# VHH binders against Dermatopontin (DPT): the designs that were tried, part 20

Target 1, 183 residues: Dermatopontin (DPT), of Sus scrofa (Pig) (p45846)
Amino acid sequence: QYGDYGYPYQQYHDYSDDGWVNLNRQGFSYQCPHGQVVVAVRSIFNKKEGSDRQWNYACMPTPQSLGEPSECWWEEINRAGMEWYQTCSNNGLVAGFQSRYFESVLDREWQFYCCRYSKRCPYSCWMTTEYPGHYGEEMDMISYNYDYYMRGATTTFSAVERDRQWKFIMCRMTDYDCEFANV
Short names: E, the ipSAE of ESMFold2; O, the ipSAE of OpenDDE; V2, 0.75 times the mean of E and O plus 0.25 times the DockQ between their complexes.

## First folded at step 12 (VHH; framework vhh_7xy4_2)

Design s4 (from r2 with G104D; at its last look DockQ between E and O 0.29; V2 from the best seeds 0.00; counts 0 for: pae E 3.1 > 2)
Fold by ESMFold2, look of step 12:
Structure s4 (fold): chain B 183 residues (1-183), chain A 123 residues (1-123)
Amino acid sequence: as target 1 above (183 residues)
Amino acid sequence: QLQLVESGGGLVQPGGSLRLSCAASGFTFSSHAMAWVRQPHGKGLEYIATISGSGGDTYYSDSVKGRFTISRDNAKNTLYLQMNSLKPEDTAMYYCAKRITIFDVEIEYFDSKGQGTQVTVSS
């Protein structure tokens, strides 16, 4: 699973033409504007073009009471061809994604872009339903809950379908600083 | 960077009047619809009024129609709510909200855990 490990994945910001951050099999790096977090994930699947997906994302500013991000980072890589579960370390919130495609497994590796907001801690966490509901379908996950933030995701990989289903982990954040460095 | 700062609340008697303000920054104010919402203590949110970016189109909930007037000053990036004939049931924390579109869904941005501006109608 070799990629461009010496440099970050390319970042794509032109959404006006087609609404997608990547072409099929293209690596990409997407970050929300500073002070914003991911609130929506959209994707389409094309089996004819190598069993891969095009992605798009939307962001919203965090509420004033949550404050400004104190630190942002890329999390460790989740390798292609494997099921995984990951949340941002250090109680971070998801503010972006990057990914690279590997033909050997017809799948992608993934990283979250995470931002820490003061010393706020997550609570009242829940997990979305599967996106897509069935392998190969379009997925369109949009958060309507202003008090919930994406913390991470879990995925299942189907070697037969060469696709993934995602569940996103959504949490509220405290309105006070808490003593836990990562919850 | 997006900020919405409410002010103008206070204690008034029934039948009184009050004018709320919302100072907006971090976006092109005149290009976005704005709203007022309120939350009585321990109850859910109630959306009470909306105004288009130009100010030419307004909507009011039945609970405030005829008593409240939403307006905006696009030169000052300020949203207003004139509240007349106030009743005890108008007692709530008031917030202003910016309306945004995510993909094809309209979402209202405001900070329900912010200070807002408190309106208390009591004798």
Scores: ipSAE 0.261, ipTM 0.602, lowest interface PAE 3.1, mean pLDDT 84
Fold by OpenDDE, look of step 12:
Formats: structure tokens, C-alpha cells, sequence
Structure s4 (fold): chain B 183 residues (1-183), chain A 123 residues (1-123)
């Protein structure tokens, strides 16, 4: 049972073409519009600004065949300074991110915003390559295939570089309701 | 305001040909890559052909490569699909789709498609 955790931080929107959802060292909460899921993640690293990253996301509507989201929720918090692996519970799809920066570790904690679509199940899952390829680099992950959805991510934190690498978990979803509540 | 209207579908015998058209409006046609997607009855959507905004680049799925030709007339805001050597397995609803760009990269996603035109290949 996951609740809706609200961060007391105002989301920053840069109105430039490559707007960021946050300023360095500030928290943010990003949610896709209703019926949309995250399909792209962009980030830039700034060593001088607390070894922090600015983030941007892109969302796309789910196919009509997938229907409307039946429920959405915030997942549990992933702690700063720690490596973690997480997929949306209940076969949900990632439909948002929120994060808070921690000066003590020069890292962020994270939460997924997840939406479930009926009782569809994930299959043919794979993990992307590491983003960024190297610590300190810009990252740009885009799902190029509309058949695949982001289910979660795994990430490692370097205490030396004070940065994270990400692998995103991408899955197809069944075109029917399955019997498994959480695959 | 964005509209995509497919036409040209119909019933043809195996080995026959059809030419589909898609009239686009409500956006700068030439600035966007376009695609044809199809959906056989009871199956999911399949990308079969894509053409860049300028028309200089085309891509085809293996299933239609060598038989189908995607083209466009930007002056007429029209997308075309010439289908030759049609097979029964080509039977599907065919949609014109507008590709989208995310972070300055064109992706396989589309943000809109028309109502479709039915293509039936049967002897």
C-alpha cells in the first residue's frame, strides 16, 4: 500500500526549449498528464552546483487499446546514497518522478509515480544501457518503440563521482488482462 | 484541429495493387515525419513505413519492404502508400500517423492517426 507523498518543493519549469523540471539542489515533482507515461528522460550534471543534476521528462499517451489508467500512486522512497532497483508495483507503468536533494550525501532520493492499466501484465522486459554512459555526462534516454513502457529502473551511486548511473526497465504490456497482480 | 484522413483502401485480389492517400491538416506537414501503420483484425498496431519530413529518407518494415512505397507531396499536404504485390496477410486497417519529436529526436511514437482505411486482400 503506497501513499501519495507530496514534496514541499515547487516544481521549476524552464520555458526554454529544453526546459528542466528542477533547479540544482532543489526538489521536484513531475507527473505525466492523465493517461500518459514517461517515455524519455534527459539530464545534465553540474559538479559546481553540489554535484547535482537537472532533469527533464517527456510523456506520451498510452495506446487506446491499453485503456484508461485504473489507478495511480507514488511508490516508496528510494534513499539517497543508496543503490536501488525498483519497478512499479502492481504491474504499473512509470508516469512520473519526484525527488529531493540531500546535501549530506550530494545525492537525491527518488519516487516513482506509477499508473496501472486494468490488469495488464508486463512481458519481454529488458534493461537499457547505462545512462549516463559515464559519470558526469549528460544523459538522454528515449524510448523509440511505442510498444515498450518504462516499468522502473536500477541505479548505482558513486561516492567518488557523486553521481548516479541509471538503467531503465522497459517492458511490453499484454493486450489482455492477466491473472498476476504483480509480475 | 489536427486532422489525418486516409483513403484508397478496398478489396483486392492477391498480387493486386492499391494506393493509399492521407490528407493532413492542422500542422506544418513538411516539418514532421509521417508513417503508415496497420492493424490486422484482432492484432496490434504495426509500423510498416516511415518517411522524413523532407521525403528524403524512407524506412520500411521487413514485412512490406520491396512491395510498398511511402511518399509524400508536401505542397499538397498528402502522404501516400503505394502497395504492390499485395498478400492476404496485408489485410488490415491502415492508418496515417504523425511522428513526434522528443528532445529533438524523432521517435517511433506518433501523436495522432486518422480513422483509417480498410485494406482487404482476398481471392
Amino acid sequence: as target 1 above (183 residues)
Amino acid sequence: QLQLVESGGGLVQPGGSLRLSCAASGFTFSSHAMAWVRQPHGKGLEYIATISGSGGDTYYSDSVKGRFTISRDNAKNTLYLQMNSLKPEDTAMYYCAKRITIFDVEIEYFDSKGQGTQVTVSS
Scores: ipSAE 0.204, ipTM 0.575, lowest interface PAE 1.7, mean pLDDT 89
ESMFold2 (binder alone), look of step 12: mean pLDDT 79; pTM 0.796

Design s5 (from r2 with F27Y K98R; at its last look DockQ between E and O 0.45; V2 from the best seeds 0.00; counts 0 for: pae E 4.5 > 2)
Fold by OpenDDE, look of step 12:
Structure s5 (fold): chain B 183 residues (1-183), chain A 123 residues (1-123)
Amino acid sequence: as target 1 above (183 residues)
Amino acid sequence: QLQLVESGGGLVQPGGSLRLSCAASGYTFSSHAMAWVRQPHGKGLEYIATISGSGGDTYYSDSVKGRFTISRDNAKNTLYLQMNSLKPEDTAMYYCARRITIFGVEIEYFDSKGQGTQVTVSS
């Protein structure tokens, strides 16, 4: 259920003044520092560069009450060209992304890096609106609610626009350990 | 290493007053806007007040405007919340939080909060 496909470790590189983690048509691997989760995602589309996107992420420490992450792992790969829905297994929180570009479909495959915090459970989950609002537009998603964490995402790929729209799954986490290993 | 420690909470009657304090350490206090948030039992966090790093700008939610005053002493690395005309609906755990900049933009997002101080307003 968990897949570590051995993407080479890539040090964070700032390719722009905005701190993009990748260049167009190149793969990347981004992980939050220990004890942090992703709270913001930015992206810019470039039609000329293979209809690809540059990405940037922001991480924030989890509250002290949540404790230290008990385990972290890479989720299964989501294939390029396909729509997918995925949340972190085992009630994990998204703490990173890695991706590889595929020229044949002008799209990327994706993989979540997830961290679990004790046996906390998600609740009051909701999906954001589409990011970007329209294909080809810049994407800027920031979680403004301190209590909500990114659990995963759903995304659609347009074969016409050669771009993806994203909805992020945001959830609260219990302040106690629950009995359910994977909600 | 960043640490926020709230204090000053307690039990008060409706119409009473309390003054909360938040001691900050582990970072340059004056460089960051601060906020107070509260969480009633069984409910989510509510943003109620924010103050700029210099203390020159303040913002309040409608629920506390005119009753609460946020202030700071940068020399003491301390954030304050003066709460007057307290109501039962003000009962909550109160937290101070550090406001941060994401992607070069100052936003109302908090990367840390303390353990909180309980405020209970009851007759």
Scores: ipSAE 0.217, ipTM 0.580, lowest interface PAE 1.7, mean pLDDT 88
Fold by ESMFold2, look of step 12:
Structure s5 (fold): chain B 183 residues (1-183), chain A 123 residues (1-123)
Amino acid sequence: as target 1 above (183 residues)
Amino acid sequence: QLQLVESGGGLVQPGGSLRLSCAASGYTFSSHAMAWVRQPHGKGLEYIATISGSGGDTYYSDSVKGRFTISRDNAKNTLYLQMNSLKPEDTAMYYCARRITIFGVEIEYFDSKGQGTQVTVSS
């Protein structure tokens, strides 16, 4: 029999990292500085603390050619207990995250902070692999192609592990205005 | 205000050479690794050469190794790319980029998509 082991692998961490935006079970609201977008997401999982995660984010300025954001908003909520797929509306780029934890379901609800950059439109979109690669593992998603911007994410859920795998949606942005485009 | 400005491009015959420059300002130049990237017409970015902050370590893609030399002058805050034995497939817009660290990983940071500098290899 197994005691408290929830999965076949153990990973030792340096938990003295002071970059986490939340404690386990804590709600949080994170926004990039003005004119910056999220380029990296890191997370650790703690099964004994409500099967929850601590999160960290990194931001970078958008290229000068993209200019200043013209509008920013919190996107519609993705409720706890559901798998979901969401991109920022209005061709927005992800510039932050907001989340609350619910002990009754051992899960979180999520919102993106989205910023629109003039009349630019996404194209050449792709979806990352799963983060984490296996449930319960450390997650470390970094945009290596700074020609791509985070547009949103999708999640899948394991009821046994009480954890989510994330795939992030990454797109290029036009260098010309597409004011009235429809897909 | 961080700024990177590329120059030195032009039209050259196959087998010829060019030297590109990148003037950097608004940050401590010597503290950051730097890279050259290129974008052929209608294609994505290709990272071709990297140099450490001190200038002591370099890396090159297989497509340019032995033909191109990256260098820097930290006193002048300037990055260089010496391009020899140029081929038509080297035709592209060339940009310089600063490396930064995110979560302990260095990435190519592309701070400005200004003009870049066009290199065209044709007879």
Scores: ipSAE 0.094, ipTM 0.466, lowest interface PAE 4.5, mean pLDDT 82
ESMFold2 (binder alone), look of step 12: mean pLDDT 80; pTM 0.810

Design s6 (from r2 with I107F; at its last look DockQ between E and O 0.22; V2 from the best seeds 0.00; counts 0 for: pae E 3.8 > 2, SAP .681 > .668, placed apart)
Fold by ESMFold2, look of step 12:
Structure s6 (fold): chain B 183 residues (1-183), chain A 123 residues (1-123)
Amino acid sequence: as target 1 above (183 residues)
Amino acid sequence: QLQLVESGGGLVQPGGSLRLSCAASGFTFSSHAMAWVRQPHGKGLEYIATISGSGGDTYYSDSVKGRFTISRDNAKNTLYLQMNSLKPEDTAMYYCAKRITIFGVEFEYFDSKGQGTQVTVSS
C-alpha cells in the first residue's frame, strides 16, 4: 500500500507462488508482452543452492494515453561483481530483464529490456527504498502508483553476503511530446 | 492492446439517473472481474463497485450501495453502471477498471490520464 490508491480495498495477501523465471544460477531472459512494462519484481535468496536469487516479474499494459511503444531494445550489459546505475536510454521504460550467472565472481550480469513511447519524456523521478531491506531477505517491489514507470535501477554488490540490494528508478511520463531525446 | 472506453456521463440534476458503459477489448472479458472507480476533481480515487467475470457476484462501496447497479454483457464485452438517485457528491470522473492480481495483491487497472466519462450532478 505505497503511494496513491490503485487498490482501494484490501482483501488478502498471499506471498506464496511458484512462478519463478529461473533456477538458481540459471541464466534467463524475460520480456513483458508487447505494450506492457514491468510493475513488480519479486525475488527469493537461497544460500543452500549457491547464494543466488530466483526472480519473478509482473507486467501491466501502459495506459492508452501513453500510446504504443515505438521501439524496444536490450540495453548495454551491467557487469557482474560491480555496483552500477542504469536507466533505459532514449527515454525508454523497463519492460524486461535478462541475466546470466558467473561462477568466477559468484554474481550476475544484468540487462534491461527497454521500450520507448513515441516522444514522451520522463519527469518527477524518484528512487525506491532498498530491495531487499537487508541482504539475503526476500524482496517484493510492487509499483502501487500507476502514474510511475520503471526507468532503471541502481544496485550494490556485497562480496560477503554474495547478494545485491536494488533501488528502482521510477518516473512519470509526459502526456505531450517533448523536445528531449533522452533526459 | 488492452482498451477500456467509458461513455454515458453527463450533467444531471440531483435525484436523476445515468447509465455508464465501458467497451472493453484486448483481453478475455468474461475471465476478469471488472470495477468502476471515480475521481472527484482534486481528490484521490474512490472504488465504487465490482462485478465478477460471470456477473454472479457484485460488491458496492457504502457510498453507492442501493443507488448504483453494476452489470455486464459478456457477449458485447461491455460493462455498465446504472446510477440512480444521484447526489452532488457523485460528481466525478468515472473510469472502468479491470481487476488484476500481482503477487497476491489485487489492483484496479485503468488509465487515470484517459478520457473517462464525466458525471456532474448539480442543481
Scores: ipSAE 0.211, ipTM 0.561, lowest interface PAE 3.8, mean pLDDT 84
Fold by OpenDDE, look of step 12:
Structure s6 (fold): chain B 183 residues (1-183), chain A 123 residues (1-123)
Amino acid sequence: as target 1 above (183 residues)
Amino acid sequence: QLQLVESGGGLVQPGGSLRLSCAASGFTFSSHAMAWVRQPHGKGLEYIATISGSGGDTYYSDSVKGRFTISRDNAKNTLYLQMNSLKPEDTAMYYCAKRITIFGVEFEYFDSKGQGTQVTVSS
């Protein structure tokens, strides 16, 4: 289960200052280093390039108190053209993304890479505002609170704008092992 | 490849002074804010001081403000902590820490620290 994924794409890093992980219309796979989780997401929209987005991510090491990740896995694929809501199963934290572009829909499918830390449980969860604020705009989401971790996201796709808006689900994690395997 | 090596710790009497040094390598030192954190025995890490990449801005925790001075020499890739008027409660392992910068945003937390240098304040 650890490290398993179905995408045959190699991670791409351009040499720009922004360090985009993909080119437009190309798939990508991004994983945080071991013991790190995603804390920031950037994206730029390009209407001419298939109404697609380039993405960049930043990771941060989890606190020592959270311990080492006990397991990591790829979640189920979320289909292009569809709205979806997903959190990491088994109280996992988002530690990566992979995606594939579909010309027929001018959209991407997505898959979370999740890592679980012992049996910690999420609490005090909230959803961020919409990113981007408007379709076609640049996206820049940064979690400024170190105590909050990305558990997942909800996203909507506009068939008119051929773009997506995202809300990220941010949660605190207990400092103890809880009884619930999946909250 | 990133390395932070602290030095200068030791045993001092209350009211004494120490100067800690941290040799940094493996990254562009001047581009990153640095911090000192400490961990008393049996306790968690405590942030005590931070300095911007250029050295123009410094911040201190209330526990050390007025007694400790953080500084840096970017030409030497070295971070310093001048500790004056030391107290027994300052006894701890002291770590040099690299502050996290994400997409040009500086964060309070760090992504790397050294092995530490022990400071013991005792009569």
Scores: ipSAE 0.127, ipTM 0.530, lowest interface PAE 2.2, mean pLDDT 88
ESMFold2 (binder alone), look of step 12: mean pLDDT 80; pTM 0.806

## First folded at step 13 (VHH; framework vhh_7xy4_2)

Design t1 (from p2 with D32Y V105R; at its last look DockQ between E and O 0.21; V2 from the best seeds 0.00; counts 0 for: pae E 2.4 > 2, placed apart)
Fold by ESMFold2, look of step 13:
Structure t1 (fold): chain B 183 residues (1-183), chain A 123 residues (1-123)
Amino acid sequence: as target 1 above (183 residues)
Amino acid sequence: QLQLVESGGGLVQPGGSLRLSCAASGFTFSSYAMAWVRQPHGKGLEYIATISGSGGDTYYSDSVKGRFTISRDNAKNTLYLQMNSLKPEDTAMYYCAKRITIFGRTIEYFDSKGQGTQVTVSS
């Protein structure tokens, strides 16, 4: 199995660090480098610092067989204070996140940065377990899978805990041109 | 853009030898550990070997220990796999991979749907 037998830990980081992309209650905009997609999400909850989360992300290049992205865009906004489910339109893959905090609802609005890979289509989609497993916990989701890509997410919001649990939508992508709508 | 291109495969008799190469570009080759993985027909991916960025440390799966040697030439940005005493069970598509650390966990980058290089061991 990969990474388990006789492999030393690599000490040089290529696509991530230990930092956070935002301060408490601050807006942020994160984009993977061109040709890369989000493969990991890390977050810590700060109850004392306003019941908000700091976030970090990691990216990996898409395989050569998937090719180069043909276009990228910010998806439509998901409003603060609501539970929602969204995937990137036009068969896009998640390549970034944008968020702003609203004190009126003690919560954040969200947008995905999405990149389309020509005429490739998602299939065999599944949804991760909840991250974090319980409200207020740290989350450290690493979903690098050679065949699976993040397409979007769904969240549940707790007005009592002022926090969200996330499930990420992961799909395979075809290795042939297709005409099917995204899933 | 990161690119890994495998070559050197072919048809060989049991007991024979082959040397695989992997040309790397789009990153500082000497800064990263590299690996070889293989996929036998109709089966999942199998780990074979890894080598540190400097080339000083190597690791092998039990199925290839003593028969295969991983090496690298950092001046040529090239990874190698010397395969000796080949067996029919070594028949597979071979891929090279760049080892990356994400949030303290090591993963491998390669294109499992790419060309690779085919090794066929048959009498």
Scores: ipSAE 0.329, ipTM 0.619, lowest interface PAE 2.4, mean pLDDT 84
Fold by OpenDDE, look of step 13:
Parts: C-alpha cells; structure tokens; sequence
Structure t1 (fold): chain B 183 residues (1-183), chain A 123 residues (1-123)
C-alpha cells in the first residue's frame, strides 16, 4: 500500500536550479505525479560531501492505452553497501525513488515506488549500459523510446571509489491484459 | 485543462493533399515546441515533424521530408501540417503533440497529444 513506506522523512524541495531532489548526505522521497512514470535520471557525484550524489528525476504520463494506474506501492528496501537487483513486483513500473544515506558505508539504500496498470505484462526487456559510465562521473540516463518503461535496476558498488553504478531494466508493456500477475 | 484538438483528416487519393490543424489551449502555446506524430494501424507512434516554439526551426522525418510542411500560428494557438503528394503509406491516425523538455534538452517525448484525426490514402 502506498503512503506507508516507513521512512521518517519526505523530501519535496528543489535544492538547485537543476531541480535536485536532495542535498548530499540527506534522504529523499520522490514520486511522479499520478499516472506518470520515471523516464529520466540525472545525478552528480560529490566526493567531498561523503562521496554522495544528488539526484533528479523526470516523469512522463503513460499512454492512454495503459489507462490509470490500478495500484501503487513501495517495494522492499535495497540495502546500502550491497549490490542488488530488483524489479517492480506485480508487473509494476517505476514511478518514484526513496533513498537514505549511510555515513558508515558512504552509500545509500534504495526503494522503488511502483505502479501497476491494469493487467498489462512486460516483454522485450533489456538492461541499459552502466550509469554513470565511470565512477565519480555525472549520470544522465534518458529513455528515448516512449514504448519502453523502467521496470527496475541492477547496481554495483565500489568500495574503493565509494560510488554506485546502475543498469536500468527497460521493458515494453502489452496493449492488452495478460493472464500473468507477475512476470 | 490542457487540450489539443486535431482536425482536417479524411479520405484522399494517392497524390492528393490534406491540411491538418491542431487547436491548442490550456498552456502558453508559443513557449513549447510542437510536433506531429502518426500511428498506422497495428504499428507504433512515429514522429514526422517538429517545430520550435517560435516557428523558426523545423524538422522532418525522412519519410515525409519534401512532402509535408509543419507550421504554426502562435496568435491563433494553432499548429498546421500541410500534406502534399500523399501516399498509401501515409495512412494513419495523426496526432498533435506538445513536446517535452527533460533536463534542458528537447527529446523525442511529448507530455500531451490530442484525440487524433484519421488520414486515409486510398485509390
């Protein structure tokens, strides 16, 4: 159920002209407007500020053919310092991010906000290249194909660089209701 | 509140011409790049023409270049698509689309489109 994510904070402020959703070392919670999903992720690394990143997101309305989201929820937390793989359960699409910074590991934990659209199923899924391309670099991922939606991500963490690389999982969605609850 | 209403579609013979119009409301029309996209039956959406907010820059897909002309009248909040030398392959639902800027870049996304107008090219 959405709205009960257990985090003691909510961040809705822009902290830069670029619309960063967080300050370094601070947690944040970002959700797309209703009926929208994440289509772009931007991030800048700051070594002096705890080897942390500021994040920005862009959302876009889903096609009318998908209809209104039927359900939205927060996924389970991906722990800081760990490499992880996660996709939205129940064929959901990524519609937000929640994160908390941990000084002890100089890393963040992550939680997806997911929305399901009727009984549509993902197909033709693929993983993007690594973002950022190199540790410490600016991250700028934009989906240029509106037929694909973010389903999740897999990440790696460098204990040396104290930075995390992301591969996003992008999928098409059926234009009909499928019989599978979770693919 | 934002609305895009396409019109001007219809049935035309190969080699014929049509002029599509799009009436925009609910936003500052001149501040946004606009586009025409089309969707043939059973196929995905295709960007075919884009015009900057001021109208100074236009872009066309190879499939329509030399045949189609995108234009706008900001005083009337209207977008146009002049379609000449129409081919059966141009048969599709045509949509007026409001372009979206992400992180300061105009990309091949739109945040709004109208109900569409059907164009059918057939002998």
Amino acid sequence: as target 1 above (183 residues)
Amino acid sequence: QLQLVESGGGLVQPGGSLRLSCAASGFTFSSYAMAWVRQPHGKGLEYIATISGSGGDTYYSDSVKGRFTISRDNAKNTLYLQMNSLKPEDTAMYYCAKRITIFGRTIEYFDSKGQGTQVTVSS
Scores: ipSAE 0.163, ipTM 0.557, lowest interface PAE 1.8, mean pLDDT 88
ESMFold2 (binder alone), look of step 13: mean pLDDT 81; pTM 0.819

Design t2 (from p2 with D32Y I100W V105R; at its last look DockQ between E and O 0.24; V2 from the best seeds 0.28)
Fold by ESMFold2, look of step 13:
Structure t2 (fold): chain B 183 residues (1-183), chain A 123 residues (1-123)
Amino acid sequence: as target 1 above (183 residues)
Amino acid sequence: QLQLVESGGGLVQPGGSLRLSCAASGFTFSSYAMAWVRQPHGKGLEYIATISGSGGDTYYSDSVKGRFTISRDNAKNTLYLQMNSLKPEDTAMYYCAKRWTIFGRTIEYFDSKGQGTQVTVSS
């Protein structure tokens, strides 16, 4: 019945309770378990708590055909108070986030945790819609697709709302071995 | 590392039977619900059967209900699909899947680009 998501209405119901990875104003570092990538991002905005957000993430294993990650690293800092665009270098996939809050600007700096699948290359990339859809709203993005992976993000910042909208960059990965610049 | 390896497919005549197997490793098999998914050539995915971790609860799509039986052997970390009264419409690549939960939503983990096991029903 359903293509990529969900079961028929008779399926077994398996629930879990996901918490937030940070308190408001708190720095955090989140990494998916080894061999997993970020497939979902959730966030709630607290204007009275420093115009900041609490975040949560979910991960899934990459398919067996993608293989194991060869190396993982934290990317360069995306500075607080700026709009930015970043993807993981070296064909990496996003497998985590870390962030520090700055009271002086009521904003955060950001880094991606990236994992390289050295024999595979990204292609057919696209950007999601804005998350949140309007500044100050909660954010609930699930990007799981059997062929698409998060490569990074671009953000816009509103000085009036003191909030940030995200568009995530999603790419396929080749099912054959390639070198960088071969895709 | 999580692995799911399908086997038991082949060529069979209409009305025949096959039994598919899925060898699982890299997780506590008995703790998780499992499923069978199929993809006919050039068509979308069809979720055909699910089974709870203990094996006590099963669910089937209308297209296979009464003909297919999902089962598991938790001592062998193996999932099975007994397929009886096979029809040409059952021709597809079959994949074993593990249930996964993301923010209270249930989805299936499997490798759509993986080997799978091909079932072909033809005279």
Scores: ipSAE 0.474, ipTM 0.732, lowest interface PAE 1.7, mean pLDDT 85
Fold by OpenDDE, look of step 13:
Structure t2 (fold): chain B 183 residues (1-183), chain A 123 residues (1-123)
Amino acid sequence: as target 1 above (183 residues)
Amino acid sequence: QLQLVESGGGLVQPGGSLRLSCAASGFTFSSYAMAWVRQPHGKGLEYIATISGSGGDTYYSDSVKGRFTISRDNAKNTLYLQMNSLKPEDTAMYYCAKRWTIFGRTIEYFDSKGQGTQVTVSS
């Protein structure tokens, strides 16, 4: 029911805080350690290298109050060249990213790795400003509020600039199990 | 698997001293700056002391400067906080915290803390 990425590319993971998860034009698969979610995203644009971006991520352990993740999965793929809006199903939190570069459109497809924590529900969700602020710029998004978690993102793609802007969807999570399977 | 376990808290009279310890495991201790944070009842978390990975640099909040000393023993994966001249205002839950380093930058936040040890200063 959830997408299987199934890419043959094997990305070496540099777990240093300053390491890029990919080279330009290369696919990658990044997953947070167990019990952690993505809290920061960094990216640098390279026009000469196919108008592509290198990406870096940072994870943080979820509060003990959330408990252990009950399940994790890969979400549906968001196609290259398309603008999209997606949040993790089943009230999941973003715990990783997969991406593949497509030369034909000079863009990437994207897939979220999501983890659900019991039956906790998101609330007080909001979208960040655009990252990067302008096409071609470096983006550096850090969630400075520990109470908010990344649920997903919405993106726009410029066919002219051949770059993508992101708004991340950030939500609080209930400290109790709710009755809604997917808010 | 990351664990921070604080100890050494207790009840002490004003002017007294306590030494807190934090046993760290599950990560390369010496590679990360560590901090002590405290949370008085009904109030938010307050950073009070930070020490670099190597232990060469220390930072203190004005509220504890001159009274508290943060140190570490990387061989023992242990963080310490020597608290002297304690005041009632120092009453709080004290947490050992791993400083948050993102993209090569150490920020003022932390990505992990222990369960805490209670310090109560009262006559």
Scores: ipSAE 0.123, ipTM 0.513, lowest interface PAE 1.9, mean pLDDT 88
ESMFold2 (binder alone), look of step 13: mean pLDDT 80; pTM 0.810

